# Ledger of designs, part 47: miniprotein binders against p81326

Target 1, 226 residues: p81326
Amino acid sequence: MLHFGGFIMEINHISKILEKEREEYIRNKVEEYLKQGFSKDDAVNKANQSWRTYIGHRIQDVIYNLLKKFLKDSGLKVTTDKALNNRNLPEELDKVKRLIAINYGEYLFLPDADVIVYKVENNDIKIIAIISVKNSFRERRFETTYWKLKLKESPVTSHIKVFLATPDKDNEISYKCPNGKPKKMRIILEYELDGIYFLKEDFEETEKAKHFGKIVEDIIEISKKL

## First folded at step 21 (miniprotein)

Design Z69
Fold by ESMFold2, fold request of step 22:
Structure Z69 (fold): chain B 226 residues (1-226), chain A 104 residues (1-104)
Amino acid sequence: as target 1 above (226 residues)
Amino acid sequence: SEEEKKIEELMEKAYELLRKARELLEEAEELAKKGDYEEAIKKLEEAVELLKEAVKLLEEALKIAKELGNERLAYLAEWLLFFAEWLLEYVKELIERIKKKLEE
């Protein structure tokens, strides 16, 4: 008889299924860039960059749709950084954007917040959490921790939970001390962030590092405290 | 408890259908790599039918769990339903992609 925890683990198949597209995707993109006149080396580099963008967006869409579905009955709303970057925002989303924006003098930038969870209560908007979605850590290694630190600098944003969601397909942060040596990236991410949620089975679980199946109940519980 | 057993039976059946659909997906992907597009589409269409049945069973399981007030079983059914619906749409999109290759 299948253990009920196995039902939640089926979500781990999504990243594996999507990853099977990589080789064909890259081959097609290389061919496309070669026809545009790029050298072989440039075509390969561009194809790999295209894949990283593509797979990241695919995983982000899954997480967005999942959170939107599971959080709806708790009165929590979900949006994305892409939606907040539209030029003509509805008033509600404009307020969300302003509540997470970071000031750099005459410039405002949104943190790396792929998915944003908020609630509307008494015509007021409260940001609950932002979730950074990472498939790979080769580039932008600690960008998420930088944004958490920036959010902590202001009393307006210091309450916002910053989570990382990842399949961690290359096992870059799955274990704290994989050979008896501290893994710098895992240690710093876990220390600085409010949580890491893995879209796979094989990782070292801690109070902050959990399977992605725990994120819904964690967000709901946090929202009740605000 | 009898209602809870019904929910568990529906979810177990749906889980088996999902496993078989994933096997068909893998077979279709291998066929498509060999250029056997018509055979790949047949496997994927079979997977679509299994996935439709899995979604139906999970929707029933979720409905019963919610009416019973069993939050744990409803939560588990909702997670499996999310995956089943995602996989159904993924396979349907893959069929269309392979059909375009068949026309080339």
Scores: ipSAE 0.828, ipTM 0.922, lowest interface PAE 0.7, mean pLDDT 89
Fold by ESMFold2, fold request of step 22:
Structure Z69 (fold): chain B 226 residues (1-226), chain A 104 residues (1-104)
Amino acid sequence: as target 1 above (226 residues)
Amino acid sequence: SEEEKKIEELMEKAYELLRKARELLEEAEELAKKGDYEEAIKKLEEAVELLKEAVKLLEEALKIAKELGNERLAYLAEWLLFFAEWLLEYVKELIERIKKKLEE
């Protein structure tokens, strides 16, 4: 008997497999910081912050490679905020950068987006979506909604879809009303963002909150209407 | 059709190989925690062989599905293939990390 649903769900194992690196990673980083002269408390705090950055980058790389592979045949291209911050920027990426930049008076900044999806039509570039990748939400609860609101303020960027992709390992946003009480973070994120895509099975599905396996078809559908 | 049954059989076999490879990975990680690096590497090398076979089966399944024009089966095969290729590379990198520790 064929196991169709399970085939796409195998992607959920990636974050779990990567999480097993945490114990050794933290131990090695604590030792490194202790050798630099930090107290044990400071070394542990710095090691945990380092892990959050590391695991976020690892999950981001998976999502980047997945989207690049699956969107290629639809004429969609994928880049990252890191690539856009390089000083030796190719012309195409320079145009992408200009099309998502947010004006703060004398300064222009890129939104804190991990992955950017865009389309090239007759040398014209159209930004489709920005995907923020979060492993957990302990200290950075609403950064993605802030960027959505800023993008919405300009007619040049207001069409850009802002998605959140997350394994939500600590179950911080998986349900709207766990135990009968509204979960503020889930409700606000779902209200403000264009979609939340979970890299796990146990979450409350809605029109905007879906398994990550749906993100490819959603992006393709949006691109056809843009 | 017989072709669609073939695709399904290839994908089911690959799915089981992936499950077995993940079990070997977990066993190797426990062995490495104990300092049993040589046995951990043996488990991981076995996992690599299962993953190579899974990738081969999924590449065949994808090829047949595309030739048949079965978009649904091709889509499922591509997702499972992505995971299989990621896991293969992850296990190969883990082998190298453990070999480095063994040289210490």
Scores: ipSAE 0.849, ipTM 0.932, lowest interface PAE 0.6, mean pLDDT 90
Fold by ESMFold2, fold request of step 22:
Structure Z69 (fold): chain B 226 residues (1-226), chain A 104 residues (1-104)
Amino acid sequence: as target 1 above (226 residues)
Amino acid sequence: SEEEKKIEELMEKAYELLRKARELLEEAEELAKKGDYEEAIKKLEEAVELLKEAVKLLEEALKIAKELGNERLAYLAEWLLFFAEWLLEYVKELIERIKKKLEE
């Protein structure tokens, strides 16, 4: 348990502060879509989808900057799915992209990897972990576990740790058995993934389910024993 | 030790300043919802002053922790500093957003 855990817990406020933008964001987007000729129902649906993408990227940026700052002195580097989709990709990032790609016969696709942690040793790149960032859960709620299973199919990628980082604002995966009944999503995610990191205080902590403040220590430890 | 107590005191003071800044932010957001933009900006500018002080206290705490070689306290200070700097930038950006609404 962390002494002075309250200091690290202050990052829990970030998602709450950003969430306060939601109402105005959606109002503005609905207005934009109505002007484009969409029905009210369609405009609302499109605005809500736009918000989910926007808030996810905002939280992802925070996590990226945090990990980049805290992992730098340990010789670990951090990149994002956005950076890997750049058309003018530096050689180092091109290698990172190739090292996480999943083979589907004649096609190669990147897993749902919002943030990627890797190291460079003797001009060789080793992928340590990918972190999927979810503000809330929707259809395809097990997409992260699918990518973990696909990465395990090849000896080249089977070592890559797959983490989920989430505020879980709607308490969809915070507890395993809140009313004596198992929460399928929490139990399957915890079983299949290498870790779940919560950006909130109120959740059931386990060996794999921890506060986000533990992710730095965990990644450093993994990198040492690889 | 005496030095460790100083680090803890600086961090606790910064922690309280961060709490007060978050309260001012919430008050300003409520004022902005009502269209009271000038009052919202006043609250946010007060929050900026508290956040600048919190950042300075945390930078001092981090400096002392590193001089001691106390990696644990330095680590904790860096986490709180990350949040303080993020919040300071967020509030500054919100001030500019609200000022733009005043021009309209």
Scores: ipSAE 0.824, ipTM 0.924, lowest interface PAE 0.7, mean pLDDT 89
Fold by OpenDDE base, last read:
Structure Z69 (fold): chain B 226 residues (1-226), chain A 104 residues (1-104)
Amino acid sequence: as target 1 above (226 residues)
Amino acid sequence: SEEEKKIEELMEKAYELLRKARELLEEAEELAKKGDYEEAIKKLEEAVELLKEAVKLLEEALKIAKELGNERLAYLAEWLLFFAEWLLEYVKELIERIKKKLEE
């Protein structure tokens, strides 16, 4: 019996493969920053920050491309917050941008939205979901939760699902109560978000916490209800 | 059905190729850490060939599955294909990075 589950799980290797670049990347960046006149300690810190950004983008790109591919046949479209950071947007993307904007009184700001899933029906745009991609949770642990809560405050955006996709390389949110101790971050993220999708095997599965292989189906189902 | 069995066989073969390619990648990375860049490149080039074959097999599997209207098998084939293509591109990029180091 083809362990059909095994084929979907191959995506879990992506994070592991990419992490092997870290040592060389750090070494090269440290050298670069030293040449720029930074101290050794500063160079190391900057290199580590650069790595986090680098690896984060690479994982995000994979997830973006995957969702774009698998949602296409369902008539769903995907974009990113980066693509929306343009002065001259096509009409469609301009509408998408406006439909995810959060009101702060005098100002409108966009939530962090690594991937935005939307559909176009009868010339109307409906935002379906925002996917936040996090490789690690060292910084801005509850940022995604903040944006979810802000989106809920407006009838314009309250329907938008917010998902987290992560390999959780440091096992920060993989289990709710490892060794009998509650993991605050896992519990809060699972409670506040519409779903957490793991690009790994070793995690505690729940109704909201699933393997990344389920995200496509879940998004399509949500789309049908909108 | 006979065709479904063929799809499964293609996917199994592709999966084994992917496994072997990953093993070669690991070996190559270890060699590169030791400064044996030439041998690392050889391993990676071998991995590229395996991955190209895996992609072809999976494309065929996907085609047959779509023709049969088997959405499940098509979905699985497409997932594995996505990974195979990603890994192929990754290995190619790694070869180029190592080649640059040899020139330095």
Scores: ipSAE 0.806, ipTM 0.908, lowest interface PAE 0.6, mean pLDDT 93
Fold by ESMFold2, last read:
Structure Z69 (fold): chain B 226 residues (1-226), chain A 104 residues (1-104)
Amino acid sequence: as target 1 above (226 residues)
Amino acid sequence: SEEEKKIEELMEKAYELLRKARELLEEAEELAKKGDYEEAIKKLEEAVELLKEAVKLLEEALKIAKELGNERLAYLAEWLLFFAEWLLEYVKELIERIKKKLEE
């Protein structure tokens, strides 16, 4: 009596469940900052900033573990930006880091790449995709598109797919023209990125905008063509 | 086939157990918000038992689907199993968080 697509849709509950922690998290952090001597206004602002970092990491962990589980049998490996920022990298991860670094003259910086998917072929590493995880768009509006454009500038990184994964709880990018007027953020993100993957049911599906459940199939198909 | 029907029945039962566990989680969160921590923990422990059963059913469904070579049903079972395992660990962590509040 249930549609089998509904089984995959259960992951949409993860962001909703995590969001229930917000009120208590904020309250506890405000108390901590007040005890440290911050004003009420500063404590509230810092607590909200802390929440945004916390919830982002929680959702990133879910996506990392999911991709690691589902891509394992396809010979694809998964890592994170935090793992790549360690000082004592294993040789494999050091190669991954070098392969996604962006050149700014004499400086090298990592893109905003929350989760990285790659494969190993005859000791060589091929970067398949970078997934940016966004819980809200107040702070990181077009950051992901900037990094996609930078990666496209070099022939050695231009093949790397850049995806956005989001619950989009505030419906900021769920529809292209929700009131007959183009939603700038959705239009630009869909145009510039290789895909947007929603962790919710209610959004306008297109060739590039899909439910997160499709990301595994898409990554596997891309890896076969590289 | 009869084996595919069994896989589907296992997944449907697990799906319903997951729904019930999510309801218990919501009830426990409301109880904890009111300060009723012991009652919240009891609800969460009930949810843990439902989630353990759901995980077991999904592991069985996945095993049978793989033995049958039904890749579609195996894939669906793996997705639901991922959520079930995540939720089980989440609820177990929440129980520990609430127990810490009782120490206070």
Scores: ipSAE 0.837, ipTM 0.927, lowest interface PAE 0.7, mean pLDDT 89

Design Z69
Fold by ESMFold2, last read:
Structure Z69 (fold): chain B 226 residues (1-226), chain A 104 residues (1-104)
Amino acid sequence: as target 1 above (226 residues)
Amino acid sequence: SEEEKKIEELMEKAYELLRKARELLEEAEELAKKGDYEEAIKKLEEAVELLKEAVKLLEEALKIAKELGNERLAYLAEWLLFFAEWLLEYVKELIERIKKKLEE
């Protein structure tokens, strides 16, 4: 019984297994930056930044592969920000890119859209959801909410669901009122985003804050309404 | 529900194999930290064999669940299979990384 829920929970081990790479990764990067002439303090800061980028991409790859596998039979397609930034972009992905881009006058920027879910109908593309993958919240705490608000400003993009996927290993957003004190970051993220999906077991579940295992069902249900 | 009990038994067996493989992975990581690369590789190769068996059991569970039309058990099997396949590839990659260190 409880074992069956536990089968889906096994994916929670992925972030823990990957986290064990941190110590050696940072050590190697600090040495690399010291050899490049950076001060010790700068080398440490750069190494930590490098790790955050590295681990974020590793988690993103897992999420991409998972969604691609589970959504294929529902006629839903999945791509990534990395694929959209490729110089040799096929027509379908070029359309996806154009459909999520935000216009800032003479500049176009993609939102924080690590993984993009879309469908193709009569050669037209409909963006269903974008998923932002965050391993930590130390530098860009509310960037995902900013992009949600920008997408809401246009009727072309206002239907796009914006999800956050996170192991939240440091418990920065796992609980709404830890120790009786409201956690601003969790409260605002949950209020503004369409969903937060945790790649861990220990968090406060709500209508919008769920285990990552629920994301497949949620995306499929949303796609049926579009 | 005889077929459903078989699916559940296959998944429970695979679940236990995954737990044992994760324990072997942790042991191998500690050995590698000490520089005991050959011993770490032995532990990881044992984990690979457990993971291959887990994948086989889950592929069988998924096949039976699909033939039976049991969407819930098929869905659960696919989730566990995803993790099993990811862990198998991770351990294989770790073996190659440690072998590279041993050769250097």
Scores: ipSAE 0.841, ipTM 0.928, lowest interface PAE 0.6, mean pLDDT 90
Fold by OpenDDE base, fold request of step 22:
Structure Z69 (fold): chain B 226 residues (1-226), chain A 104 residues (1-104)
Amino acid sequence: as target 1 above (226 residues)
Amino acid sequence: SEEEKKIEELMEKAYELLRKARELLEEAEELAKKGDYEEAIKKLEEAVELLKEAVKLLEEALKIAKELGNERLAYLAEWLLFFAEWLLEYVKELIERIKKKLEE
């Protein structure tokens, strides 16, 4: 029996493969920082911080490219917050930027948006979803939740779905109540966000917590309702 | 259908190639940690060939699935193809990184 489910789960290996680079990466960065005159302790700390950023970007790029590819045939487009930070934006991206902006009175700021999914219909742009990509949750655990709540406060942005994609390498949010103890972060993230998508096999599946393989279908379905 | 079986066979073959490529990658990484960079590169080059074949098989599977209008099989083939292409690029980049270390 062709384990068709197994083919989709191959993406889980990406995170594992990338994590194997850590030891070499840290060694090289420590050496670099030592040459720059940092202490050993500072060099190690900086190297670890650099690694977190590096691995985060690598995973984000994979997810971005995947979504871009799989949503294309449905007429959906993707961009990133980084792409929107340019001074000279094409008209389409300028509109996207404005449609995700959060009002702080005198100022508009963009939410953290690793991936932005939108469609163009009759020259109008509709923002469908924002996907936040997190490799680990050691720091800034509720930033995605904050942005979701802020987006809900405006009728302009309240319809935008906010999803979290993660391999959850440290099993911080994979289960709600392991050993009968509630995992605060999993419970809050699942409650506040529109969905959590795991790039791993070992997690508690719920209506909102699914394998990453479901994200494309879910986004397409949402896009049809908008 | 006979065509659906063909698609499945192509995908299964590709999947096995991907598995073998991952095994070679793991072996290569262990060799590299031990400083045996030349042997690591050989393993990775073998993995590249397997991955190229996997990509070819999956492209064919995807083509047939699309021609048949089988969206499910097309979707699965495309997912596996994405991974195969990613892994191929990753392995190629790793080879280049190791080669640079040998030159230093």
Scores: ipSAE 0.807, ipTM 0.908, lowest interface PAE 0.6, mean pLDDT 93
Fold by ESMFold2, last read:
Structure Z69 (fold): chain B 226 residues (1-226), chain A 104 residues (1-104)
Amino acid sequence: as target 1 above (226 residues)
Amino acid sequence: SEEEKKIEELMEKAYELLRKARELLEEAEELAKKGDYEEAIKKLEEAVELLKEAVKLLEEALKIAKELGNERLAYLAEWLLFFAEWLLEYVKELIERIKKKLEE
């Protein structure tokens, strides 16, 4: 019994294992960009951007597969923003896409939602939650809060829970008041979002800030209320 | 109960196998950095065998937990099984990447 909490905590190793690819990945990408004629400074910037995209997709894929596995027996389905951007959408996914799209006058955009959880009842689709996945907080620090606020503007999307899942590699949001000073990013994210789920052990747990292992229970509970 | 103790023993054994597999992975990554690709592959193949055993133990633990109706132990086994299966696939893919480097 001593290790039961530790069994769920093993998921924390995934981001650490993937992070070990970083140095070789960046070195290879810098070399590729230099061969394309970019300056060293530009090549480094482009390589770092490429890494952020790559690692984000790798972590997103893990979270997608995990949620798909754990939610299937509860009648919940999972998709991604990439799947919704395909030209040839089946009818079910086309409905999912329309239910989360934001109207900007002449333009219609999907929120930056990495993973979408929904259910199908009586041939109707109900969006349960959107999970944004962030490996670190270098850029786009508050874009997830922007999308939550936009979804709140309409009664047809205001019920959608918006979660952030993160290993928080650089310890940017793990504590509300490290060293006695409030950490603006953590405080605003926790205030505006419906939850933050950490893929690590060392963070300040609150009603909204939990280990990632709690996300399955929370989603299932929310789905029963909709 | 005795059945719950069996499930716990299977999961604890799998947990230790996963720890050992992660150590082998780290050793293999250090070997690969030094260019010792054949030795790195040997370490990774050993990790694969430990991971296969861990997956088998966890599948058995999950089966017993479901038959017993112990949903909490089944849930814990499923989490550990997910990690074990992910790591097994990751290590298999890493072996192939290192084999390609060996051919260069």
Scores: ipSAE 0.840, ipTM 0.928, lowest interface PAE 0.6, mean pLDDT 90
Fold by OpenDDE base, fold request of step 22:
Structure Z69 (fold): chain B 226 residues (1-226), chain A 104 residues (1-104)
Amino acid sequence: as target 1 above (226 residues)
Amino acid sequence: SEEEKKIEELMEKAYELLRKARELLEEAEELAKKGDYEEAIKKLEEAVELLKEAVKLLEEALKIAKELGNERLAYLAEWLLFFAEWLLEYVKELIERIKKKLEE
């Protein structure tokens, strides 16, 4: 019996494998900060913050590379907000940057966009989706929701799907109502976003909350309607 | 079909190799924590060989699936291939990090 589910679930090991680096990473960073003259408590706090950033980037890179590979044959392209922060952009990326910009009157600002999926048709760019990657939700819990709501306010960006991808390490949004108590963050994120994709097995599946293995199919389907 | 069975067999074999490689990685990490870096590297080098074989098997599975037009099997093979390639790169990077520590 082909372990169909098992093959897709192997991606869940990536987060677990990366998390094993934490102890060594923290130790090295603490030592570095102590040498810089910080107190022990400050060094530990800074090391933990650095780890959160580091592990977040590592997971983001995996998701970026995965989407880039699996969407390529469908003619879809991917980029990141980091790539768009350059002063000198190729014409294509400059157009992408402009098409995700949010209007604040005198100013345009970009949403947080870890991964941006778009297509090029007859030299026209269509933005399909933005994927936010979160390892944990300790800080800025509703930032992704804010950007989704802002994108909805303009006819230029209202069609852009906003997805959240997460291993949800601390089980903060894996279930809607564990032990009969509503999880505010899960309920709001699921309601406001177009989808939540989990890089884990133990979560409450719904129409919008799925395993990460479904994200490729969902993006391709959306792209066909655009 | 006979060809579909072959694809499944290749994927199952690759999956077992991936499992063994993960076990070796865990053992190597424990050894490294104890300061036994040389033995850790040996375990990781063994894992590299298993992962290279897994990649080859999955590439073959993917090729056959595409030739048959079986999109489901092709997708599964490609998904597992992505993981195998990622893990291979991760293990190689870890070996290099440990080697640098030995030179310090």
Scores: ipSAE 0.806, ipTM 0.908, lowest interface PAE 0.6, mean pLDDT 93
Fold by OpenDDE base, fold request of step 22:
Structure Z69 (fold): chain B 226 residues (1-226), chain A 104 residues (1-104)
Amino acid sequence: as target 1 above (226 residues)
Amino acid sequence: SEEEKKIEELMEKAYELLRKARELLEEAEELAKKGDYEEAIKKLEEAVELLKEAVKLLEEALKIAKELGNERLAYLAEWLLFFAEWLLEYVKELIERIKKKLEE
């Protein structure tokens, strides 16, 4: 019997494989920062920060490409907040940008959106979901939650699902109450977000906390209701 | 069905190739850490060949699954294919990085 679950779980190796680059990456960056005149302590700190950014982007790219591939046949499109930062946007992306904008009175700002899933029907764009990709939760633990809450405040954006995708390498949100102690971050993120998708095997599964392998089907299902 | 069995067999073979490729990658990384870059590259090149084969098998599996309308098998094949392709690209990039180190 095909371990069908095993095939989906292969994606869990991506994070592990990428993490093996850390030692070399840190060494090289420390050297670079030392040459720039930073102290040893500063160089190490900066290197670690650089690594977090680097590996985060690598994981984001994987998730982006995966979603792009798997959603294509369903007629769904994907983009990123980075792609929307251009001054001269194609009409389609300009519309996407406007449809995810959050109103702050005199100003409009975009939520952090590592991946934006949308569909085009009859020249009308519907935003389906925003996926935030986090490798770790050391900083800005509730940033995604903030954006979700802000999106809910407008009828224009309230329908947009906000998902978190993470390998949770530090096991910060994998379980709600490990050893009988509530993990605030897991509980709050699960409560406020529309879903958490784990690129790992060892986590507490719930209705909203699933393996990343479920994200495609969930997005497709949401898209059918819009 | 016989065709479904064929898909499963292809996927199983591909999965084994992926497993072996990951093992080779781990070995290569250890070798590279020790400064044995030439041997590391050899391991990675072997991994590339396994991964190419895995990709081929999975593409076939996916094709058959789609033709049969078996969405489940198609989905699984496509997931494994995605990983195979990613790993293939990763290994290729790693080879190039190591080669650059040898030239330094």
Scores: ipSAE 0.809, ipTM 0.909, lowest interface PAE 0.6, mean pLDDT 93

